# VH-VL binders against Protein RESPONSE TO ABA AND SALT 1 (RAS1): the designs that were tried, part 46

Target 1, 230 residues: Protein RESPONSE TO ABA AND SALT 1 (RAS1), of Arabidopsis thaliana (Mouse-ear cress) (o04515)
Amino acid sequence: MPNTSSSQSFTIFVDGWLIRHRYFVEQLMCASSLDETNRISLEEQQSLVAQFLSHCLQYYQEKFASVSLAGDNVFTFFCPPWFNSYAKLILWVGDFKPSLVFKLTEVSVADLTRHQKDRISSLKSETRRKEREVMRDFALVQQSVADPPVMLAARRVGAVGMVDGEETDLEEAMEVLKAGMAAAMNNADQLRCSTVGKVVEILTPPQAIKVLRTIGQLHLRLRDRDQERA
Key: E = the ipSAE of ESMFold2; O = the ipSAE of OpenDDE; V2 = 0.75 times the mean of E and O plus 0.25 times the DockQ between their complexes.

## First folded at step 17 (VH-VL; framework fv_ebronucimab)

Design q8 (from q2 with heavy chain L104M; at its last look DockQ between E and O 0.85; V2 from the best seeds 0.81)
Fold by OpenDDE, look of step 17:
Structure q8 (fold): chain C 230 residues (1-230), chain A 122 residues (1-122), chain B 111 residues (1-111)
Amino acid sequence: as target 1 above (230 residues)
Amino acid sequence: EVQLVESGGGLVQPGRSLRLSCAASGFTFDDYAMNWVRQAPGKGLEWVSGISWNSGYTYYADSVQGRFTISRDNGKNSLYLQMNSLRAEDTALYFCAKGDTYYMFESAFDIWGQGTMVTVSS
Amino acid sequence: QSELTQPRSVSGSPGQSVTISCTGTSSDVGYYNYVHWYQQHPGKAPKLLISDVSKRPSGVPDRFSGSKSGNTASLTISGLQAEDEADYYCSSWTSYSTFYVFGTGTDVTVL
């Protein structure tokens, strides 16, 4: 019974987070649409970038806290009810694929310097490598589902009932699975945050604002339930 | 040899300004974020400010926000800290510190200068 | 939170192992692996001892090790030597607003 209350708490958090998110996306849109004459100060740009990054970071930190500290069901995050059907199709270990940021950067920024391109290329390679590592780890966790204790339990669930002790074994196995999934998800989330942060740091504030706008808009689209009606 | 050398410290009165400099050598300066860290006499370390490789981003501790300005000249391999409206609480040994990676937020400080002493006293 | 929490002092005899804790929150030490350790001898600049929770830079003896569990990072000094007498500081990246924070520092004494 305690698992339902924690899941509800994160959902409530997300609702509030989305309200703030929309505000930030609007700010980013405004900032990115300004011409050179009406551009906001560098300081204001830096501030906007920092605030938005912090906003994004908060989402994943709360997610982490929900699963790792509050004991929320990690499985919920692999099929989040707050994602629309499209989002579910592109879901990678609980959210968007970190390397997606590079595509978003390409479409958002046309005036990258050579140095920036080189750094982005390097970062892209690194990020992809780390994505593969996360996937390997995740795959190992998934394979553990086929371990004898789980399999035995699964075979018996449809039959006359679990023998004494088997329930305990199953519970233990499930806890191991959950822990593994939580770890993989956390690694993925950290990679997401890190990748975005690194891209931003490679870019100038005006360039970063364009990319972050795109990222922010994407997040809204992934959570927009009205698109399922179209 | 990788080296950081701070300068510009001294005795100043409250409300006055001071500019610190850090000269970097032995590494590609524009590949690293740079930081200022201070240590009050007999106290612990306090991060003061950081600047990205291209000066695109600057960060400040709350204690110095609005008063201090970090800047860099990559052509001169130099880091600066303009300190305005100095307070007695700003009295400290100020270290220049180099990040160990290209990116600020994941960087440890692998190279430190010897520091320059700033004393704010009436 | 302006600082990570460290014990004020830790002491040990030569050859013993000592551990220094660094406690933060789920938003800093508990979330990212951007926890670093610095050693500072009296009158000297800090020296990077451990980066990213457990990475040891070149030149740092293997008797120094780092770990993290929950919101607490730990520095372990095995085979304590007289030269290890120093102040030790942890640090962590926290947020885009606060950015870096240091621990309160730990004075390690070799008895």
Scores: ipSAE 0.856, ipTM 0.930, lowest interface PAE 0.6, mean pLDDT 92
Fold by ESMFold2, look of step 17:
Structure q8 (fold): chain C 230 residues (1-230), chain A 122 residues (1-122), chain B 111 residues (1-111)
Amino acid sequence: as target 1 above (230 residues)
Amino acid sequence: EVQLVESGGGLVQPGRSLRLSCAASGFTFDDYAMNWVRQAPGKGLEWVSGISWNSGYTYYADSVQGRFTISRDNGKNSLYLQMNSLRAEDTALYFCAKGDTYYMFESAFDIWGQGTMVTVSS
Amino acid sequence: QSELTQPRSVSGSPGQSVTISCTGTSSDVGYYNYVHWYQQHPGKAPKLLISDVSKRPSGVPDRFSGSKSGNTASLTISGLQAEDEADYYCSSWTSYSTFYVFGTGTDVTVL
């Protein structure tokens, strides 16, 4: 049977993706816990890093495809059912803020060189600038749908009902908002992936494994099912 | 003057090895990812391998995986390609190419050497 | 190993515009903006012409422009000149496993 919506199809994808995610987090935990004499090779560590990054990219590429087909369900991706209630309170454009990776790096890695610190500092500034640009661009889209003609049509829905022309204005405003939301999410997701990838390339593979373990564990906790009241 | 100069090409038999070198000058070498790209006679470009600024990450085209090893020496501003188990299809002009940023996955190749010819023939 | 599809050849008269396509998939060219274009004259090394779909490096004439729609990137040469006769290659980052691929190459002929 066909799925009923693009957001429901993506929720099904996420179920399978989370199984693979748990596998990768276990591999990262294992690799980071081996003592120095039993540590896997640098080649194996680099391979694990690449596999985890590919796994994460697959999530965002599938999300992009699903959002492109979402129609009226595009708003679901901003408050996604596959995140628990606490995660939804801290989402930025439908997922984690890209600059969070810098805080996670700081608590996960104790042995950054001066070169690495300088590059991370520069990347942090660049990332924060791009975060503001994403928000600025999305705010302009939101403002365009709140222009007086659109707001007049929206206010009339509850009091008088729509007349010819006003329903078309609201539909056009909703299409602009959906397109703007999809673009903002794609730009935000690409910034998320780019920022993590750039941090990884600044780090050595052993350092990157520690950061990716922390990221992966956090992602699991924010996607754990909500607990019933105890 | 920004330059990349390749060397180490030549005629070799199948199954043998060669080591290519690329000497860089005119820029801060360890600020950039470095790459090897090859072009068989009369054919198009094929990316061969890339290496991150600190050698922490290396990537290889499927056609050379397990046979070629990329490395760099940032103290000598040099990039290397160790080519083992050479095959006739490895015959090509091999270019050294500089990324335009230090992040491998984003970079374009903004500076190229003139190439060194590798011929694999019985 | 995958490659990006380009037309074998394209031709135009001086002053005309020509467009070269570079077709990938929805998971590379259709998703990322890591698409680059290179110009190669016979016997010479490639030269970067366009980066990141549409960015023109310093020193590249403004008659070269790039764009992307769907899974296809395009290089347009407006006001075609004799020195534009060369081979043109696109490239794209694809994944952490395949990493980079080049297009099949396009021979531009100035009639």
Scores: ipSAE 0.751, ipTM 0.872, lowest interface PAE 1.2, mean pLDDT 86
ESMFold2 (binder alone), look of step 17: mean pLDDT 91; pTM 0.935

Design q9 (from q2 with light chain S26R; at its last look DockQ between E and O 0.83; V2 from the best seeds 0.83)
Fold by OpenDDE, look of step 17:
Structure q9 (fold): chain C 230 residues (1-230), chain A 122 residues (1-122), chain B 111 residues (1-111)
Amino acid sequence: as target 1 above (230 residues)
Amino acid sequence: EVQLVESGGGLVQPGRSLRLSCAASGFTFDDYAMNWVRQAPGKGLEWVSGISWNSGYTYYADSVQGRFTISRDNGKNSLYLQMNSLRAEDTALYFCAKGDTYYLFESAFDIWGQGTMVTVSS
Amino acid sequence: QSELTQPRSVSGSPGQSVTISCTGTRSDVGYYNYVHWYQQHPGKAPKLLISDVSKRPSGVPDRFSGSKSGNTASLTISGLQAEDEADYYCSSWTSYSTFYVFGTGTDVTVL
């Protein structure tokens, strides 16, 4: 069954997702620009935060489903065609590095309490540790490319052809590689979501809205192809 | 000893209000998200509400949204559940449950109270 | 609110192994590893048995183990003992809208 249909489905999803994303970013911008007098209620702030987080979560859930259930090519996500050149440069296991959220928090929120700073610091350390774990796992998967079946197949590419059974071995090896990459990517995506969620819980709703605005805007910029012309 | 003790349960008529309390001891209360879970007689567990460590975020089950309000007083190591517009379907044993982590969304409930019974009947 | 699907009852003889399934969706059990298991004896409060799919808290016997595949989490009780007779509930974080969901519960009987 042509791998083309599942990739198309995710792309279609992303197009719709981006429309909603822009809407949310606008809402976050509006909410963050309000003065104390015109500030939306706490409940409304909480709702906006929850909705945006859910929106972000949906992206990664669909991504996961696309690769793991629909059989989309996981390699596409390591060089996504929907990212601009800058985004591709800063990609970490298929998307932004989870620890980037801390920098975005620093830029977005100026009035952190001491307690919040301590918690963020702790979370940052934890997140970095987990990033290293993800990278280790990913590295192990990459090393599998050098496994004998793959190497033998690679040596024969362009030569007299594969011997009987070698194609099967290569296919199996590729499936193992894909599965490993998918697993690593999923772990990374979960770490991204978890990190953002945890940062939000450390912050007050008004602070969180500022951070989420920044995150949302970043996502739009990473997908904006017009920036490549500048 | 880590302990949660619920109180405030009782018999109430439909449409009335009730406030539940949970007293926490034996741990740093503001380091954990807190939750309410209920169990109707002879039924399974149902998550009711959760609150973050600093009360910044509250979440509710759809079944209680708009009627119940979760709150906490970290200075008193206390969790509360204000229940308004009570219905017969709200009849349950209400448990106070502590998260095992700082964060509400990833927490398992590692400590439970014994529960307080709420009966809504005409 | 959608509950996670569990078998109503599971039974086994002492010393046998039993497995309880917990089936969710791609948005809960299928995505996050925030699946937890609770044991509840009659008239008692629930007790955390397994956290995060497979983590066993202190004091929980090693005969209890958790796993997950696809949208289904599993609790395995090896070497079933009389004291294991109880209700078992799975739970999962789902989303910021639904938040936590419990399973329908499984009554484990020791024959």
Scores: ipSAE 0.859, ipTM 0.933, lowest interface PAE 0.5, mean pLDDT 92
Fold by ESMFold2, look of step 17:
Structure q9 (fold): chain C 230 residues (1-230), chain A 122 residues (1-122), chain B 111 residues (1-111)
Amino acid sequence: as target 1 above (230 residues)
Amino acid sequence: EVQLVESGGGLVQPGRSLRLSCAASGFTFDDYAMNWVRQAPGKGLEWVSGISWNSGYTYYADSVQGRFTISRDNGKNSLYLQMNSLRAEDTALYFCAKGDTYYLFESAFDIWGQGTMVTVSS
Amino acid sequence: QSELTQPRSVSGSPGQSVTISCTGTRSDVGYYNYVHWYQQHPGKAPKLLISDVSKRPSGVPDRFSGSKSGNTASLTISGLQAEDEADYYCSSWTSYSTFYVFGTGTDVTVL
């Protein structure tokens, strides 16, 4: 087998992951469509929720490993080839914005109690605050590329002559940038997983299955290659 | 004053059952996930079980899966652990614990009870 | 992995710094920032000492600090004092199936 970059290896992982994802979405659709007399037990519903969350977590854990090894390919994870054209409408730090889950909950669940609504409202405020902190940290990383020493080194690389030591400064700056971008991506991913997990805990298992079905169906649309061709 | 008080421990023979209780006060019990943690004499801490704020989600350590059942009564600010088919290995001080967040995952346990001792011996 | 690995014991003289390691895997300690530390004196319930790798709760002295590198979290006690003699445990959330694991525990002795 040819030597494969970390982003290309992750693309192969995603192909297998999407097959499992279709299976889980099918199970969520089946569980949410059963009437009361045929409904699976609450224990079985909780188990399906846990399995789906574990499946989603596997994606981000494999992504974390791949981003850690990415080198120059870390930039690919911000514009991922395994997403279709529709995904570009909602990307935030390489994937969906965590607060999207609140809109998906609102359209998927009609029977929130007042206590659940209060909890979700508080979580939404917390999540938006954490989203701003992720963006602040990411902006600081981007500013390191715009600092005059980095810009001067980049300009010198394009010139006919080079000054001794400037290539080393550029290499150091790029390593700091790559590490900072990887850290920002991982923080964003952890906020995504944390927010979904917290929404699920606020909800009952029947409510959570409806939300996770909607999330799963959306992710199929965002990653399904045939959607791009339609 | 935030307080957790465990009760229901005792000496019991293997194969028997025991039910632990934890009375909570000083915080909005209904909002928080709750946990049981145990410590065998002279040994380390082991997480046993957790339950979400509305009982919708329960989780168990592999060592107790199928034998222990966690439950809560939010009307009485109480947490319970039904312990069936007890084994000598279940001998431990059992703590009730509250997380520093509302949720089962992510939480550090910031409030602990003093524990109730369960001894399983023939 | 069903436990996080800690040294059985560490010791130091008053005023010295000691460090306790907590080693897990890439999928728990290496991945999550939900690594916590607890102090337990003999006959007492555990007390939260450090949350989220490095956050110090109100009332915990600033000589306690936490960090993480790779799959290993570390608790450092700078300026060791007699009252720091206790057992120390780390913990981490791991997955929706296993949930929480604790470390094996470390006895800290003040010489």
Scores: ipSAE 0.812, ipTM 0.911, lowest interface PAE 0.8, mean pLDDT 86
ESMFold2 (binder alone), look of step 17: mean pLDDT 90; pTM 0.938

## First folded at step 18 (VH-VL)

Design k47 (from k42 with heavy chain H102Y; framework fv_ramucirumab; at its last look DockQ between E and O 0.86; V2 from the best seeds 0.78)
Fold by OpenDDE, look of step 18:
Structure k47 (fold): chain C 230 residues (1-230), chain A 122 residues (1-122), chain B 107 residues (1-107)
Amino acid sequence: as target 1 above (230 residues)
Amino acid sequence: EVQLVQSGGGLVKPGGSLRLSCAASGFTFDDYAMNWVRQAPGKGLEWVSGISWNSGYTYYADSVKGRFTISRDNAKNSLYLQMNSLRAEDTAVYYCAKGDTYYLFETAFDVWGQGTMVTVSS
Amino acid sequence: DIQMTQSPSSVSASIGDRVTITCRASQGIWSYLAWYQQKPGKAPKLLIYDASSRQSGVPSRFSGSGSGTYFTLTISSLQAEDFAVYFCQQAYSFPLTFGGGTKVDIK
């Protein structure tokens, strides 16, 4: 029962977060559509970028807190019910793949300098490397389920019923798995945030606003279909 | 050798202004975010301000926001801190600090200047 | 703002002792934590970054661990040159913030 409370709490959080998210996306849209004459000040642009990044960080912070407390509900975060069918197809460790940001950057920003392109290319390579590391770690956690202690426990449960103490072993094994999965999720989320943050810093504030707009819009699109059906 | 050499500082009256400078050498200056950190006498460290590699982003502690301005000249490998409307509580040794990464985010300070004393007193 | 709380504020130890300093963040900061050593009249020196990565040239007796909200700096065997003040710093979000410091004194 305590696990359901964490998931519910996160859902409530997300509902509020989405309201704010829509507001930010609108702000980013407005800011990105302004001509040179009506452009908001550099300071205002910087502020908008910072606020949006903070908004995104808050999501993953809350997610982590919820995942850490969720117990069995950790699995829900790997295939979030709040994502539509399309989103589920592109999910990487419970959310968008960090390297997707580079594609979004390419689409959003037409006036990248050569220097920026080089930096982005370097960052892309690094990010992909780290993605592989996260995937490897995640795979190791998944493989641990097949470890002899867990398998033996599972076999015993199937054959003789849970003997006193075996249930505890299985529970412990499951807790280890959950903890590992939570850790992997957290690492993935960290990579997501880090990648976005780094891309933003490579870009000028006006360029960053365009990319963040696209990212923000994508998040809404990944979630909206299910809200329309509800 | 990677180094940061600071200049400026000194004694100033409340409400006065000072400009701190930090000259970088031994590394590609525009590959790193730069920061200012201060330390009041006998106290701990306080981050003051940070600036991205291309000056696209600047951040300030609330205690100095609106009064201090961080800037950099990549062509001169120099970092600056313009301090206006100085207060007694601004009295500290100010350090120029190089980020260990290209980015302001996730940064640790791997190289420090020698520090510059700023004293605000009537 | 993220508050960084260091403990203890001071510790007296002997050469060869194991010293552990803790840093707690008011919120999760993943692994974005650095440790610094500061000697009297000198600028701080980076010891550990990313919670557990040792800076180049830093002796192996220094180690960092932790993630989320709880971090530790360990000196496995205190040396004479290790008597100093140590600070943690979060790099998760702005404003960047430091812990209050831990003074390591000779017993």
Scores: ipSAE 0.746, ipTM 0.875, lowest interface PAE 0.7, mean pLDDT 90
Fold by ESMFold2, look of step 18:
Structure k47 (fold): chain C 230 residues (1-230), chain A 122 residues (1-122), chain B 107 residues (1-107)
Amino acid sequence: as target 1 above (230 residues)
Amino acid sequence: EVQLVQSGGGLVKPGGSLRLSCAASGFTFDDYAMNWVRQAPGKGLEWVSGISWNSGYTYYADSVKGRFTISRDNAKNSLYLQMNSLRAEDTAVYYCAKGDTYYLFETAFDVWGQGTMVTVSS
Amino acid sequence: DIQMTQSPSSVSASIGDRVTITCRASQGIWSYLAWYQQKPGKAPKLLIYDASSRQSGVPSRFSGSGSGTYFTLTISSLQAEDFAVYFCQQAYSFPLTFGGGTKVDIK
């Protein structure tokens, strides 16, 4: 049986996921209409919100499985081929920054109550704190590569050739880095999903549909995959 | 002094209805999502239903969808579970529960009501 | 739906023993896992939230670990008052689900 890398398998998954994503964006656009003839019930709006969130969770669930098996390919998830060139300039730990959702909410929703604004403001502060924690932990992982023992081992391999212990030290250091990078990305994805889910729960279903429409449209723009894959 | 005090429950025949109540005190009730969890005699725990802080989102276990309705009255700091078309398998102790977070997800239940027995028997 | 498979279903152990209970999720749930202790006739008591964070007032002999799909609750030195049933619970997605429980008996 042919070996398929976890990043190549995930790219195939994303192709199918993106087709379903386009369908959901269409549904969110239609549901945002004020046409009484086409207005869906509040129950149907809640169901659409739940379905879209589940669709988004499926992406991160499959990503989690793929990153866990990535081995050397974990670095691909930090500069993913399924994002276009413009998207890659704004990535935060391999995907969108959690705090982006607050700007998207401001653009999408005009009728927040005072209580909702207070809740969102508190969540924004909490999210920024957690973003700093993710970046701190990520910086510690990056430091592992630049630590003197790792750098000394790398110089020794290049200058002296391979003997027992020297190659093993570098391999051990790289395995620590890979595990740390996978953990950092997993924590970042958790914060992304947590933040979106919390914003949605603060909002009413009609408000959430507008925010999720904007998120979905942005994701299509960021994931013009066919050109990135060629 | 966070407390959840339950009332309602009792014996009912199959096909009957009951309404459970849960009165909250000691915390800002209308900031928190609320949940119902049940435990059949000698069995494990089963999440039944949850409701968001403003009732905008409600969720149900498949076993109770269409028969149970969760609701809340934030002015009265009260949570309710309307149980219709009751079946023998609905026999359980029912708990109301508050999460350690404001939200329906990402939550562990840090405060539980005392439990209310519901028995469905002919 | 996320199935939570808890093992073992029952443990007999002596005072002072180290007891480990495991919980496996049918898919990744990040750290959205809680552990509860339940004594006969009582509501469950939260021990661990967010996979590894100890709830206030819970003795330090209780610890949780894990992420993704595999989680453990460890009682480092079993005490007489630890006779109970223990449950795990995922809070990742609806429906929220519990493990089947682990009964810990003092041998």
Scores: ipSAE 0.755, ipTM 0.892, lowest interface PAE 1.0, mean pLDDT 86
ESMFold2 (binder alone), look of step 18: mean pLDDT 93; pTM 0.952

